# VHH binders against THO complex subunit 6 (THO6): the designs that were tried, part 3

Target 1, 367 residues: THO complex subunit 6 (THO6), of Arabidopsis thaliana (Mouse-ear cress) (q8l4m1)
Amino acid sequence: MYGDATNWNEDEYRESILKEREIETRTVFRTAWAPPARISNPDAFVVASSDGTLAFHSLNSLVSQSASFGYSKGQDVMVAEPERVVRAHEGPAYDVKFYGEDEDALLLSCGDDGRVRGWKWREFAESDVSLHLKENHLKPLLELINPQHKGPWGALSPMPEINAMSVDPQSGSVFTAAGDSCAYCWDVESGKIKMTFKGHSDYLHTVVSRSSASQILTGSEDGTARIWDCKTGKCVKVIGSQDKKSRLRVSSMALDGSESWLVCGQGKNLALWNLPASECVQTIPIPAHVQDVMFDEKQILTVGAEPLLRRFDLNGALLSQIHCAPCSVFSISLHPAGVVAVGGYGGIVDVISQFGSHLCTFRSSSL

## First folded at step 16 (VHH; from g05 with K101H)

Design i08
Fold by OpenDDE, look of step 16:
Structure i08 (fold): chain B 367 residues (1-367), chain A 119 residues (1-119)
Amino acid sequence: as target 1 above (367 residues)
Amino acid sequence: DVQLVESGGGLVQAGGSLRLSCAASGFTFSRYHMYWGRQAPGKGREWVSGIKYSGSRTYYADSVKGRFTISRDNAKNTLYLQMNNLKPEDTALYYCARWSHGDYEFDYWGQGTQVTVSS
């Protein structure tokens, strides 16, 4: 049956191809599990992507869909429709965090546009499924905008991107790591900057709050990590090589639950630090560049420029390697039940059980 | 050593166009924000346009908005300024300048290229 080529709309076809390419080149930069107590579906998470969108997904829904489509191992990645999608940023969304543990938690995102935006999570999650297709113009409750500084000749500094966030609900603060080499402490209630942390010589990749010590830690392209006092704004310590030539960027950082241990992703290495002793106790070589790291109790989880999730003990021994669907992975997020979500290139998210089995693999549908 | 070398200036009639180039060397070009500035005779130096290190964002002075376009090729370590619908008021020495990450200043700039717009 020679399909009637007479009604071929070249423009529609072109648009379809462009859309497909966009989807294929999309990158998930961050995933975050929703707080379990607040939503009727405790197994929900948010995906921040390179197109500036935040997508909300339910694990139960994804698993059900996967089962219905009979996706066998090796078939095309399932395209899943999110429960809700919001265009949060102009340009890429780089990080997503939840602020608060109670029913009134805020969903926070940051991105290339130099903005932090916040929504009430309950409102974000409960909105009528029926409006799925329409750009949900849910207005943010919080909007933080990075400062532009006056320069010579009447110029303004570029709007610095926000590459990462950390939250400290106890102090009512959000910390941001920015492209202008500064970290900022924001007051969530007033929306104003409380403190600026200046001292890095290049842009920041990551920030972590150490609430117990009233500190933040920052990682930079300059190859160093810095510890800052939140009260004074002063740098307490510089961590990293003093040799400029050998400096590898600090791309990711994580604290353990006790806030006594720090792990840094530096190129193809993980550096484990005991913070009270101010000592690097272990360096773990990784075959690929590290892109994200976190603690799971006394274990270190890491992902990077390879399709693998690696798990290490504190002695640097490899405990497990699990193949994951994204060829390059930018985000790890751990559910309290031990389930891990990884996201990366291709807009692909892989949800892996505590036993290493794949629960679901999917790509979020585009707006 | 950091070097910035401007080129492409010249004499043009009002309403004409010019394309300026700035060749950068001695540093990782793709990691720095770049700007164009200019100085007209008897006036102070003023900024004209800026571009982020990635090229994802551009900035323009009100006086040139809609007429000038800044771009960059990071692979070639080159900054560009396409100037359309030029006016006599655009007559100036044009400078390429590197933005410093932490100091909110231009730490390096070139010798400049002369643009003259005749009425």
Scores: ipSAE 0.668, ipTM 0.881, lowest interface PAE 0.8, mean pLDDT 90
Fold by ESMFold2, look of step 17:
Structure i08 (fold): chain B 367 residues (1-367), chain A 119 residues (1-119)
Amino acid sequence: as target 1 above (367 residues)
Amino acid sequence: DVQLVESGGGLVQAGGSLRLSCAASGFTFSRYHMYWGRQAPGKGREWVSGIKYSGSRTYYADSVKGRFTISRDNAKNTLYLQMNNLKPEDTALYYCARWSHGDYEFDYWGQGTQVTVSS
């Protein structure tokens, strides 16, 4: 009885509810801090989601929106309006990297459509275009397309997806971990494959550059990590068991700053390797499947199929454990100032200060 | 134990339609690209259609484009082929095949289901 029926639009209400549910069913696969994130005032990061979008968010805007939303009331997670959104991929966007370290950097993304796409970060970050016009104003400057492979009965393989990237500006290269069990080295200027790394027997999850040794490392569903010579394309070391019945996928890897220490997320364990010695020096059990790892100096950050961000020292001692809003977390990104962004299931991103406090928690709005 | 079981074949008049099904078991169906292939009497096997593990992309041989539609239901572990406007040259034993992860080949296929198109 109370209320004006002429001010109620049933179609707008239904569209609002459908949009909310669509956002809540998404997954954030990668967060990445944007240049110039190396300054003391981290301002922006990019969110790559299962709907194929990249969303740019500024921290100042998020903090303002978060304060208005009323997190202290125990209500649902805020849906944040991004500064810019682009549809980068057909199907999920799995990874984001910046090639370069300033405003002239390229924003690179990869996804289920087997493509790497790149934009000039300065153009992506401009605030003068409304969301409804963004697709028409932004075209990628770079597009790398995975090869398809000839198979039996005259078939051509599906386009292999790209799960992860690693960049090496020194060599002008981007490395990709692909769904055809290969990694590829791409020359950024020419857009051509410089090297193919073939040897894994299953899907690749992760790739990491080891520039000091002209190497890359790959982690696979086949339960192994491999070290490859970038000059020859040959595998120089296999880490882990190839016994199919006892193997656990290598889901994530990271090198420390010296590039002498490697941490691998493998099942419910972190395996810590000293690469010069070719030894696994520590195995750290994790209660849930590991989904991402990284080094912060000589400390290990990890997330997984649980709502926790954990930090360990090299001896396996738990240094901190912070509850995260996503019930399953796929991405850690660390700003040099110590601010951490994590993202995962439900389209949720959680931004955690260098002191462990939550700066904001939100679901990224999309196209 | 990987099993692929095709069904839905039969006799049909030219211009007619059939819907094939492939029930998959013994593996995580949603992790694998899936294909339909066929073998006419006296001929080698040829691919017909393929679909990405997620269902997001489909592929068709030129001889069947616009007439056949591949689909999958990952919740039911089932692959489908809707065959419309059938022609006598579509007469064949139809196979459901799984694309391997580490090689560029099919690593499993079923016994097939016979499709016979009369003029």
Scores: ipSAE 0.479, ipTM 0.798, lowest interface PAE 1.5, mean pLDDT 85

## First folded at step 17 (VHH; from i08 with E105T)

Design j04
Fold by ESMFold2, look of step 18:
Structure j04 (fold): chain B 367 residues (1-367), chain A 119 residues (1-119)
Amino acid sequence: as target 1 above (367 residues)
Amino acid sequence: DVQLVESGGGLVQAGGSLRLSCAASGFTFSRYHMYWGRQAPGKGREWVSGIKYSGSRTYYADSVKGRFTISRDNAKNTLYLQMNNLKPEDTALYYCARWSHGDYTFDYWGQGTQVTVSS
């Protein structure tokens, strides 16, 4: 195959193969520990994957499956059978959150199809239907659909994906970070948008609610993080610069329990802010691009485009560094007992004890 | 220095095919949704097709659905429009345009390439 027409066709073929491999390469985008609740499967967590599925796993079942695997974990990664699987989204599922903390909790997911979907967690976790479902057997109680926007020439925007969620059950709200450069506050009861947060110039990666101040914080591809007043929808502070040389995406953010400390992952750096003082207190260099952050009390956990889970104190001192099974890690989740689940590339999840030992490592199976 | 340069237009008989190209420079092409639009003689501009920044989803106006195919090569910073079964009604100046997420508008477009479909 040679010539101008051959080159054009071969380039399209090559791009299609590379794109298909990226799509077919499973990635865990989010793990979330279920609240300790009165369900049959304590110590459970949910895995949201690039194939649009949510998979429910029990730690007890995973440990049992790991023990019967028959080979060293250093040889091959066990493919674990989930307790429940749902096809929640068309395209990748990017985030999961629990709305509420007991048997009435909703399991919420969001993804590339521009939707938030919600199920009663108890029905999801304790259904008598087949544990390895080929199709959805549960209809969501809740479906929030991002708006498409009118543009010039009669065009509509692409359906904006939803990259992240933050929940506030006391106000009945879910906040979404969307691919249309906006964040939204949704009223869960009515399913309607209560507030739109406009100001970013590129899509949003992350959103965090700061209920003590009636604020949310957003992080964007435009290189900025923004703080918004939930009462007015107005931006009250911009962190970072949109200048091309300093324009690195803000990939992740977290608040500590007091909501006074903010950590931002931007490129190969963590920036630690004291919000009452409006000051960046510390910048911590990271060898790889940061992909998730969280607080454990006054300590910072972070993962990124490398197989490492790092822990820092507020002064920026490295407290621990643990090797993780995924070669690129997108999610940290922390159980109240101190057990950590990380997930990432290859569909791999690594469950690490409070003492730093690996409890199990597995590849979540799909439908 | 954002630049969008269309090419591949020309005169074609009805039922024929053309492939349009749009070379992009001065920005990170793979981070922007891209569209094709057109303007027929004596008419306003109208959208034709759009493609998500990753290429994973494509969108078509009803008048061209099934006949036109949009694609992109993010490694080559190039947007394409394959036009099959062309009709005289497709005669227009065709533009490629960059979607601005924050403004919900096209913030840059090219000078266009003429497509003329004869009866």
Scores: ipSAE 0.465, ipTM 0.788, lowest interface PAE 1.8, mean pLDDT 84
Fold by OpenDDE, look of step 18:
Order: sequence, then structure tokens, then C-alpha cells
Structure j04 (fold): chain B 367 residues (1-367), chain A 119 residues (1-119)
Amino acid sequence: as target 1 above (367 residues)
Amino acid sequence: DVQLVESGGGLVQAGGSLRLSCAASGFTFSRYHMYWGRQAPGKGREWVSGIKYSGSRTYYADSVKGRFTISRDNAKNTLYLQMNNLKPEDTALYYCARWSHGDYTFDYWGQGTQVTVSS
């Protein structure tokens, strides 16, 4: 059947190609597992992507779909429909966190638009999204907007992007790492800035809360990490090379459960710090640039500009390398059961069991 | 040394268009937010437009919104201002300015290029 080439709509074709490219170039920047809920989807996670969307997925649903379609470990990545998707930001969504540990937790996201938005997770997860309405206009409960500063000639500073968040429910705070080289402490209840942490010479990539010490740690493009006192707003310590020429950006940071150990992703290295001793105890070379890092008990998990999930012990010994579906991985998230979700380039998420087996691999469908 | 050199100004009739350029040197252009400002005769300097270091966001004064477009080519270290539907009130010396994040100010600007719009 020689398809009548006469009805070829060039515009439609062009749009389709553009859409395809958009889908292919979509990037998952962050995944977060939902807090355990008694009644609702105990194994759910949220995906933040470069298109500004937050997508809610159920692991059970994904696994079931994967099984039904016979998606073997082969070349074809399953396209999965999220349970819910919201357009959270104008521009990329860079981070997603849950504020709280129970069903009443807030889902928080931040992005390029310089905003933090928050939703009640329960409402986000339970909303009868009729299968047909892909775009849920859920109004956020919380909206935090980065400050713009007045400059000369009547100008305002650009809106700084928020590249990362950390939460401290004990203090009622959200911390943000912003493009203006500042970190901010937000009061969740009032929605106001409580403290500004100023001192880095370049934009911030990451922030982590050390609640036990009333501190935050920030990582910057300037090649340094800083420890801040949350009460005074003062920098307590600068961590990093004193040589400006050798400074590699601190792209990611994580604290262990005791909050005594810090791991920093710095270029093609992981730096392990004992915080009480203020000492770098180990430097682990990585073949590719590190993009995310976390602790799993006494082990370090890392991903980056390679299709691998690496696991190290605290001595820097490589314990395992697991191939993951994204060619470049931006996010690691660990479920309490030991399941790891990794997300990255192509809008691809790979869910890996504690044993290193792939539970499901999928591309989250966009709005 | 940081240098900003504006060009593209001239005489144009009302309703006409001009494209201004600013060549930047002596610094990593792609790391700085850039702005256009202008100063009309007998008036103070006013901002016109701004663009983020990445080019992802642009800002405009109300007086030029919808008529002017700011853009940048980081590979060429060049800032642009496309000015359409020019009005006599747009007559001014136009400056390219670098935004300093830490100081919330313009730390460098050029000598300017003259734009004259005739009625």
C-alpha cells in the first residue's frame, strides 16, 4: 500500500521530530522515594525532570507493566505512564525532597525558575486522576521564591536558580542551594527566609543538612565545600583545595546516618571526610565525572557521566559495578529495602534491587 | 583587563530597527549576567534589558518590553540587543554592562553606542 505521499504534512512531521528529540534529550535530575504509607503505594517514587515536571510512579505498577510487555533486558526502554504528573516549574526541576516521614509529608521541588514548590503528598498521590487528564493542575501548598536584589539603574538581579534542597523537619526548615552562590534557610511554616549563607564565590551545586550539629554543608562550583552554622549564618569551615588552580567543583554531597561522615563528589574523585576530625580520610578516583553520591550504611554509592552504579567501602575499595540504563546518571535514591533508583539522560529511570538485578527500566512519559 | 565594546548604534527613523552588539573580553563571558542600559540626554541612566549567564532567562524594562530582544552568544563573547519599533524616546547612549553577583551591581560597562531615533 503505497501511502499517498500527497497527504504528508510537513509541519506535523517537523513537530513530531521536535517532540521526539525533546523526549530523547529529557533528563531526570532527581528521584525520591516516597515515605512509607500504611494505605497507599508503599513503593512509590517521584521523578523530577528537565522539562519541569514531577512524575509520580508506583514500583508495583512499573514491574507489572514490564512483565506484561515482555520487556526483556534488551534495547527497548519501556515508556511508563506516571500515576500523576504535574508541571512544577518553568524550566528544569533540579531537585525533589520529601518534608516529613509520614503520610502528611510535603513533596518539595525546586528548579531553574528560582522557586520551591510544595504539595501535600497525600493529595498528590490520592487524587483521582481520571486516566485521561494527563496534566493535573494541583495548586502547590507552599511556594518559596528566591530573592532578587536591586541594582543600579533600576535593575533587578536575575532570579537565581535553585539547584538543590535539603530538609530539616526538626527545625522546620528547608535549605536551598542557589545560583547566586548563596544558600538559604527557609521557614516552612511562614515561607520566609530565616538565614542567608553567603561566602562562596560561585554558584552552589548541593546542600546537605547536618541537623545534629545545627549546620549545613554546601558544595560549589568554586571547588570548595563550606560548613555553616545555622544559628549564626557564619561559615565555620572551608573544605577543599587551597590551590585555586586545582579546584574542582563540588557537584554532590552526602552525609552518613551518623552525620559524622561526608562524601563529596568532586570532578572525577570522591572525597571522604571525617567531620569531627575535619580531615579528608580517603580520596577515591572515579573514571568519570561524579554527578551524585550517597551513603548506604557504611558504603558509598555513586553515579556520574557513565552508565554505571558504583559501590565502595569506606576504605575506597570497589565493591561492585552495576550497569545502569542511563548513559549519564544524575540521581541515586535508596529505598529502605535496599532498592536503588537511578535516573539520568533520556528521561530514563533504572530500578535496581539490592542484589544488583534490574527490577524495571523505563522512560517516564511527559506531559 | 575587562573590556566591553558596544556597536551598532546610529540614526534610525521612528518605527525602524537596530541591532546592537557588545563585544566582551578579559573575562569568562559565559559566567556573567549581562545587561543593557541607556542614558537619554538630560536623564539618568536606566536599565533596559538583562540576560542570565546561560541565556535561559531574559528581563526587560516595561518601556521596551515586546519591542526589544536581548540575546547572547557565549562562544563569541558577544551580547546583542535587537531593537524593533523604535521610538524617539528610545534615543540614548546605550551601554553594555556586566553584573557582579556578589556586589549586586554593575562592575563594568562600555563607552556606549549612540542610538538616535528621529520622528
Scores: ipSAE 0.693, ipTM 0.904, lowest interface PAE 0.7, mean pLDDT 91

## First folded at step 18 (VHH; from g05 with S30D E105T)

Design p04
Fold by ESMFold2, last read:
Structure p04 (fold): chain B 367 residues (1-367), chain A 119 residues (1-119)
Amino acid sequence: as target 1 above (367 residues)
Amino acid sequence: DVQLVESGGGLVQAGGSLRLSCAASGFTFDRYHMYWGRQAPGKGREWVSGIKYSGSRTYYADSVKGRFTISRDNAKNTLYLQMNNLKPEDTALYYCARWSKGDYTFDYWGQGTQVTVSS
């Protein structure tokens, strides 16, 4: 009798188990809603992960996969097949942004390898490379590379990572927050640095553009946030203290639509600033370390080292608290229609409606 | 105080191997890039290898590429250099050095450990 024993491949089974464990140990560092986004009908988003990949997911495909989830016994969260995957970075991919707002937009990513890479979004989204667990060989159109610095003994500095990006929609400039304690303004066309923002004493976690004032804001491991004049490259304001004993990194920052309100995530606190008044108006205690913040009009959304999405008003009153599937959450992404994507530990992404209901929850698979 | 203490040097025959260690104390080790440098008799100090604070990237001088491997154990605050296929020109005093966060330089290094490769 011949049969099932001859069809069994132990090596293939072992590779399948190892792949499952790799997926479960991933972290999603950033989600981003893809263009062209319609105001009331979000379609798709990109997921940047600790393995250096970018994965494109469509909501329609996720709904279809979710309908069949009941046949996948033994999984705590659906593993979703992305529409497209690319290996964008050697080491973690930390941030994703779109340069431009239409189908001609560039998909930009940055990561631990000190690079910004970019693809034409249409070419990325419409690639005919079928999704299998094979590496996607789509090559980037754009590459910006952090400077290495000469040191003693003939050494060069290590390549500084890029932890965050900001795109200023008015000027079209790209700003990066780097591991060498500097932020950089890039000329996208030439790939060269237009301006260096030097003054922090430790690496940067976050950068935000303030278009109305030709400024950027940076948040650092050194415990400060800084405001910089883009015309001169000079630091015009330092927020916080560099006292080593009480030093708490500034992990995340966001401006509201008016660019008058700044929220900073620092340790287990949100600090709310009114920038015209140069005044810290409110400090909101958070039970867990803050990992991302953003504004939804005059409301503050925050996530952190816990499975919760919290929403506050400007007076610090808790407006809502929604349980999220990742046990530690690193990213909030808000679509103009009010839909929120959060991502974090375990490679898990949770998509939440404007009314607080969970639209889908999944683990993003990769190459 | 910041201290860097190298060990593991010695006399070895050409083609042999040594593993150097550097014990770090007095600072948050996993926040700093670390390097090995060396100084041969009658020569200036030169870099050998470097490693990012996380261990995610390693760098090697051309003269040692493929033969030396730098690593770090951030839980034990220790930097390592595995040296294989040693050559007489590798004879030098080897230093563990910390890359400064504020400047493009090394701000601390140890007393060194002597490696002598005989023919």
Scores: ipSAE 0.529, ipTM 0.828, lowest interface PAE 1.4, mean pLDDT 85
Fold by OpenDDE, last read:
Structure p04 (fold): chain B 367 residues (1-367), chain A 119 residues (1-119)
Amino acid sequence: as target 1 above (367 residues)
Amino acid sequence: DVQLVESGGGLVQAGGSLRLSCAASGFTFDRYHMYWGRQAPGKGREWVSGIKYSGSRTYYADSVKGRFTISRDNAKNTLYLQMNNLKPEDTALYYCARWSKGDYTFDYWGQGTQVTVSS
């Protein structure tokens, strides 16, 4: 049926193109596996995206859908509808963390709007099937707002974005890495700032909690990582090149389970640090900019501005290289069963088994 | 060296409009928040408007809200202030100022451009 070109609505067409572009340019910034719940499907994860949404997905559902969609040889990524979607932030959602280990855990998110929002995971996961279509304005239980500081001439500082979070349930704290070059320690119960960590000369990309030492580590655009004492708020060590010109941004950091080893993503390098010795033990060159890093026991996993998941040993030897669906990957998260979820450009998530097989590849649908 | 050069000021009648520009050089412009400030005769300096480094968020003093619009072109290293419905009380020397991250201050500002609004 040759559609009557006379009824062509240019505005509608334009809107459709814009929408398509939006979908195509959507980026997953973080994925996080849900804590094991007794009642709910233990194999669920949350996706934070550039559109400010948090999407809840069930692995079982995704795998089932993928199986039905058939291995279409074609370039077409399956579009999956989440179990629940919440508009969490104005602007991009950059990070998601779970605070707690059980069903009563809080789902925390942060974003460009300078806010941390928290929901009871149980409430988040309990999707009344009937509400799938409605922007569930689930009111957050917790809302933390970054401070605006007074400046000269009566000005207030801009609202700094929150680029990353770390949690320390033992101390009842959430740590945030902010765009104003500061890290903040928040008391989860009171919702108040307990400590401000000031010293970086540029905005922070990442923060990790070293609970065993009552420390946090921050990574900054200024090319340095800093170690902070949580009790005093003082910087105890600056990690990085002494040469300012050679400093590469610290984009991501991770601690191993012992909290003795630190891996930093610095430009196109991974730097492995022994924290007790305060020594960089290994530098691993990466062909692309590193965007996320984590430990899997004694192995390092990394993703970045390439469609690859790389695994290294602590000696810097490449153990495996697995192709992943996103052309640029911003997040890696590891399920206790060894399954890895990676998310990145295009709103694409790739779930990869411990053996390197693709369990599910999909584009998370937006609101 | 960091340089901020304001332009676009002049004499305008009440109700008129002006567009100020600030040319930035000597630093990575797209990494800094930028502000406009002004100083009226016999008064202290006051902030007028601010914009984040990315342009994603803008801020306005109550006195100019709804009348002024701050914008930036990072590709051109230029900050703008569109001023509409100007009032005599808007008469001032207008400054472009760079916000220093972490210090919560303005570390650099220009020589200013004079805006005079006649009744």
Scores: ipSAE 0.881, ipTM 0.964, lowest interface PAE 0.5, mean pLDDT 91
Fold by OpenDDE, fold request of step 21:
Structure p04 (fold): chain B 367 residues (1-367), chain A 119 residues (1-119)
Amino acid sequence: as target 1 above (367 residues)
Amino acid sequence: DVQLVESGGGLVQAGGSLRLSCAASGFTFDRYHMYWGRQAPGKGREWVSGIKYSGSRTYYADSVKGRFTISRDNAKNTLYLQMNNLKPEDTALYYCARWSKGDYTFDYWGQGTQVTVSS
């Protein structure tokens, strides 16, 4: 059908190209599955992106759309309209976490602007607001702002970015890893800092809460991980190479369900630690820089600067290698049913079944 | 060794403009926040402007807001301060300063460049 080229609006075309480029240059930094709720869409997840947006998607909706349009699974990237989208941050959103286990959980996000913002997940997930009104009406319930410290000559420190967060609902705490090399413990109720963890010599990439021991673990650009006592604020252990020159940045960390095992992404290596024994039991070489890591029961999942999802056992044996749609993957999140969502460069999210099959591959549409 | 070398100062009439430069060496420039400070005759040092390591955020003292612009070229290891609508009160020795990562202080600064604004 030779469409009437006579009504070609060059401006509209230009705008469309710009929008497309914007979407294609976006990076997904974090995906998070929503807690199992009585909410109408049990298989929902949130996508945090480099443009500062949080997009809420339903797996069922995505799969249905993909099927309807005949997208080749794993090859074609669908542009999907989110159920809800919020501009959460000025600049990139780096992490998302749920605070709570039920419908009353808070959706928390942090970003380059040095803020944590929180919304009631129930309110966030409720679709009653027209797409056009989505940006303006969801005020955060919680807002945490990193401190600026006084310096010489009357200067204030720059606002440090928040690169990662961890939650401990039992203590009513949110932990943040910041660009000023400090971790912070926030009281969720008061919105105030309860504790500052100082000791790293460079900015923090990651933080994980070990609630059973009243500890947090931090990973830093300085090539070390540190274990901190949450009550005293003191560093109890430094994990890393003794040789400063050989220290690789700790980009990601994860605890297993027992909180006895720690896996660290360190450059092109995974380091597996038994925390009670304070021993590194395994080092797994990775062909690319590690960008995210997690446990799946007794298995380790990792993604990085390659279009692959790798699965290892605790002995370091490669169990599976699955191709991912993003050429560089920054986030992996596991659904209780074994489904994995990976997000990365190009604003691409790839949802992969427990068997390694691609369920859907998509980009969130632009606001 | 860490070095910061300021340049671009001079004599200018009120309402005029100057562009200061700071050449950085001896450290990874793109990993540090950078600031401009100044010291007027008979006064203490005061901060003027700051910029994050990435250049994504800038900060200004109230006295220079809207008139001065801080920028950086990380590829050239250079910090800049564009000063417009200069006033006699802006007369000072201007310093480029490196913000320390953990100490919330300036750990290095240059010898300064003199800016004189005539009425």
Scores: ipSAE 0.891, ipTM 0.968, lowest interface PAE 0.5, mean pLDDT 91

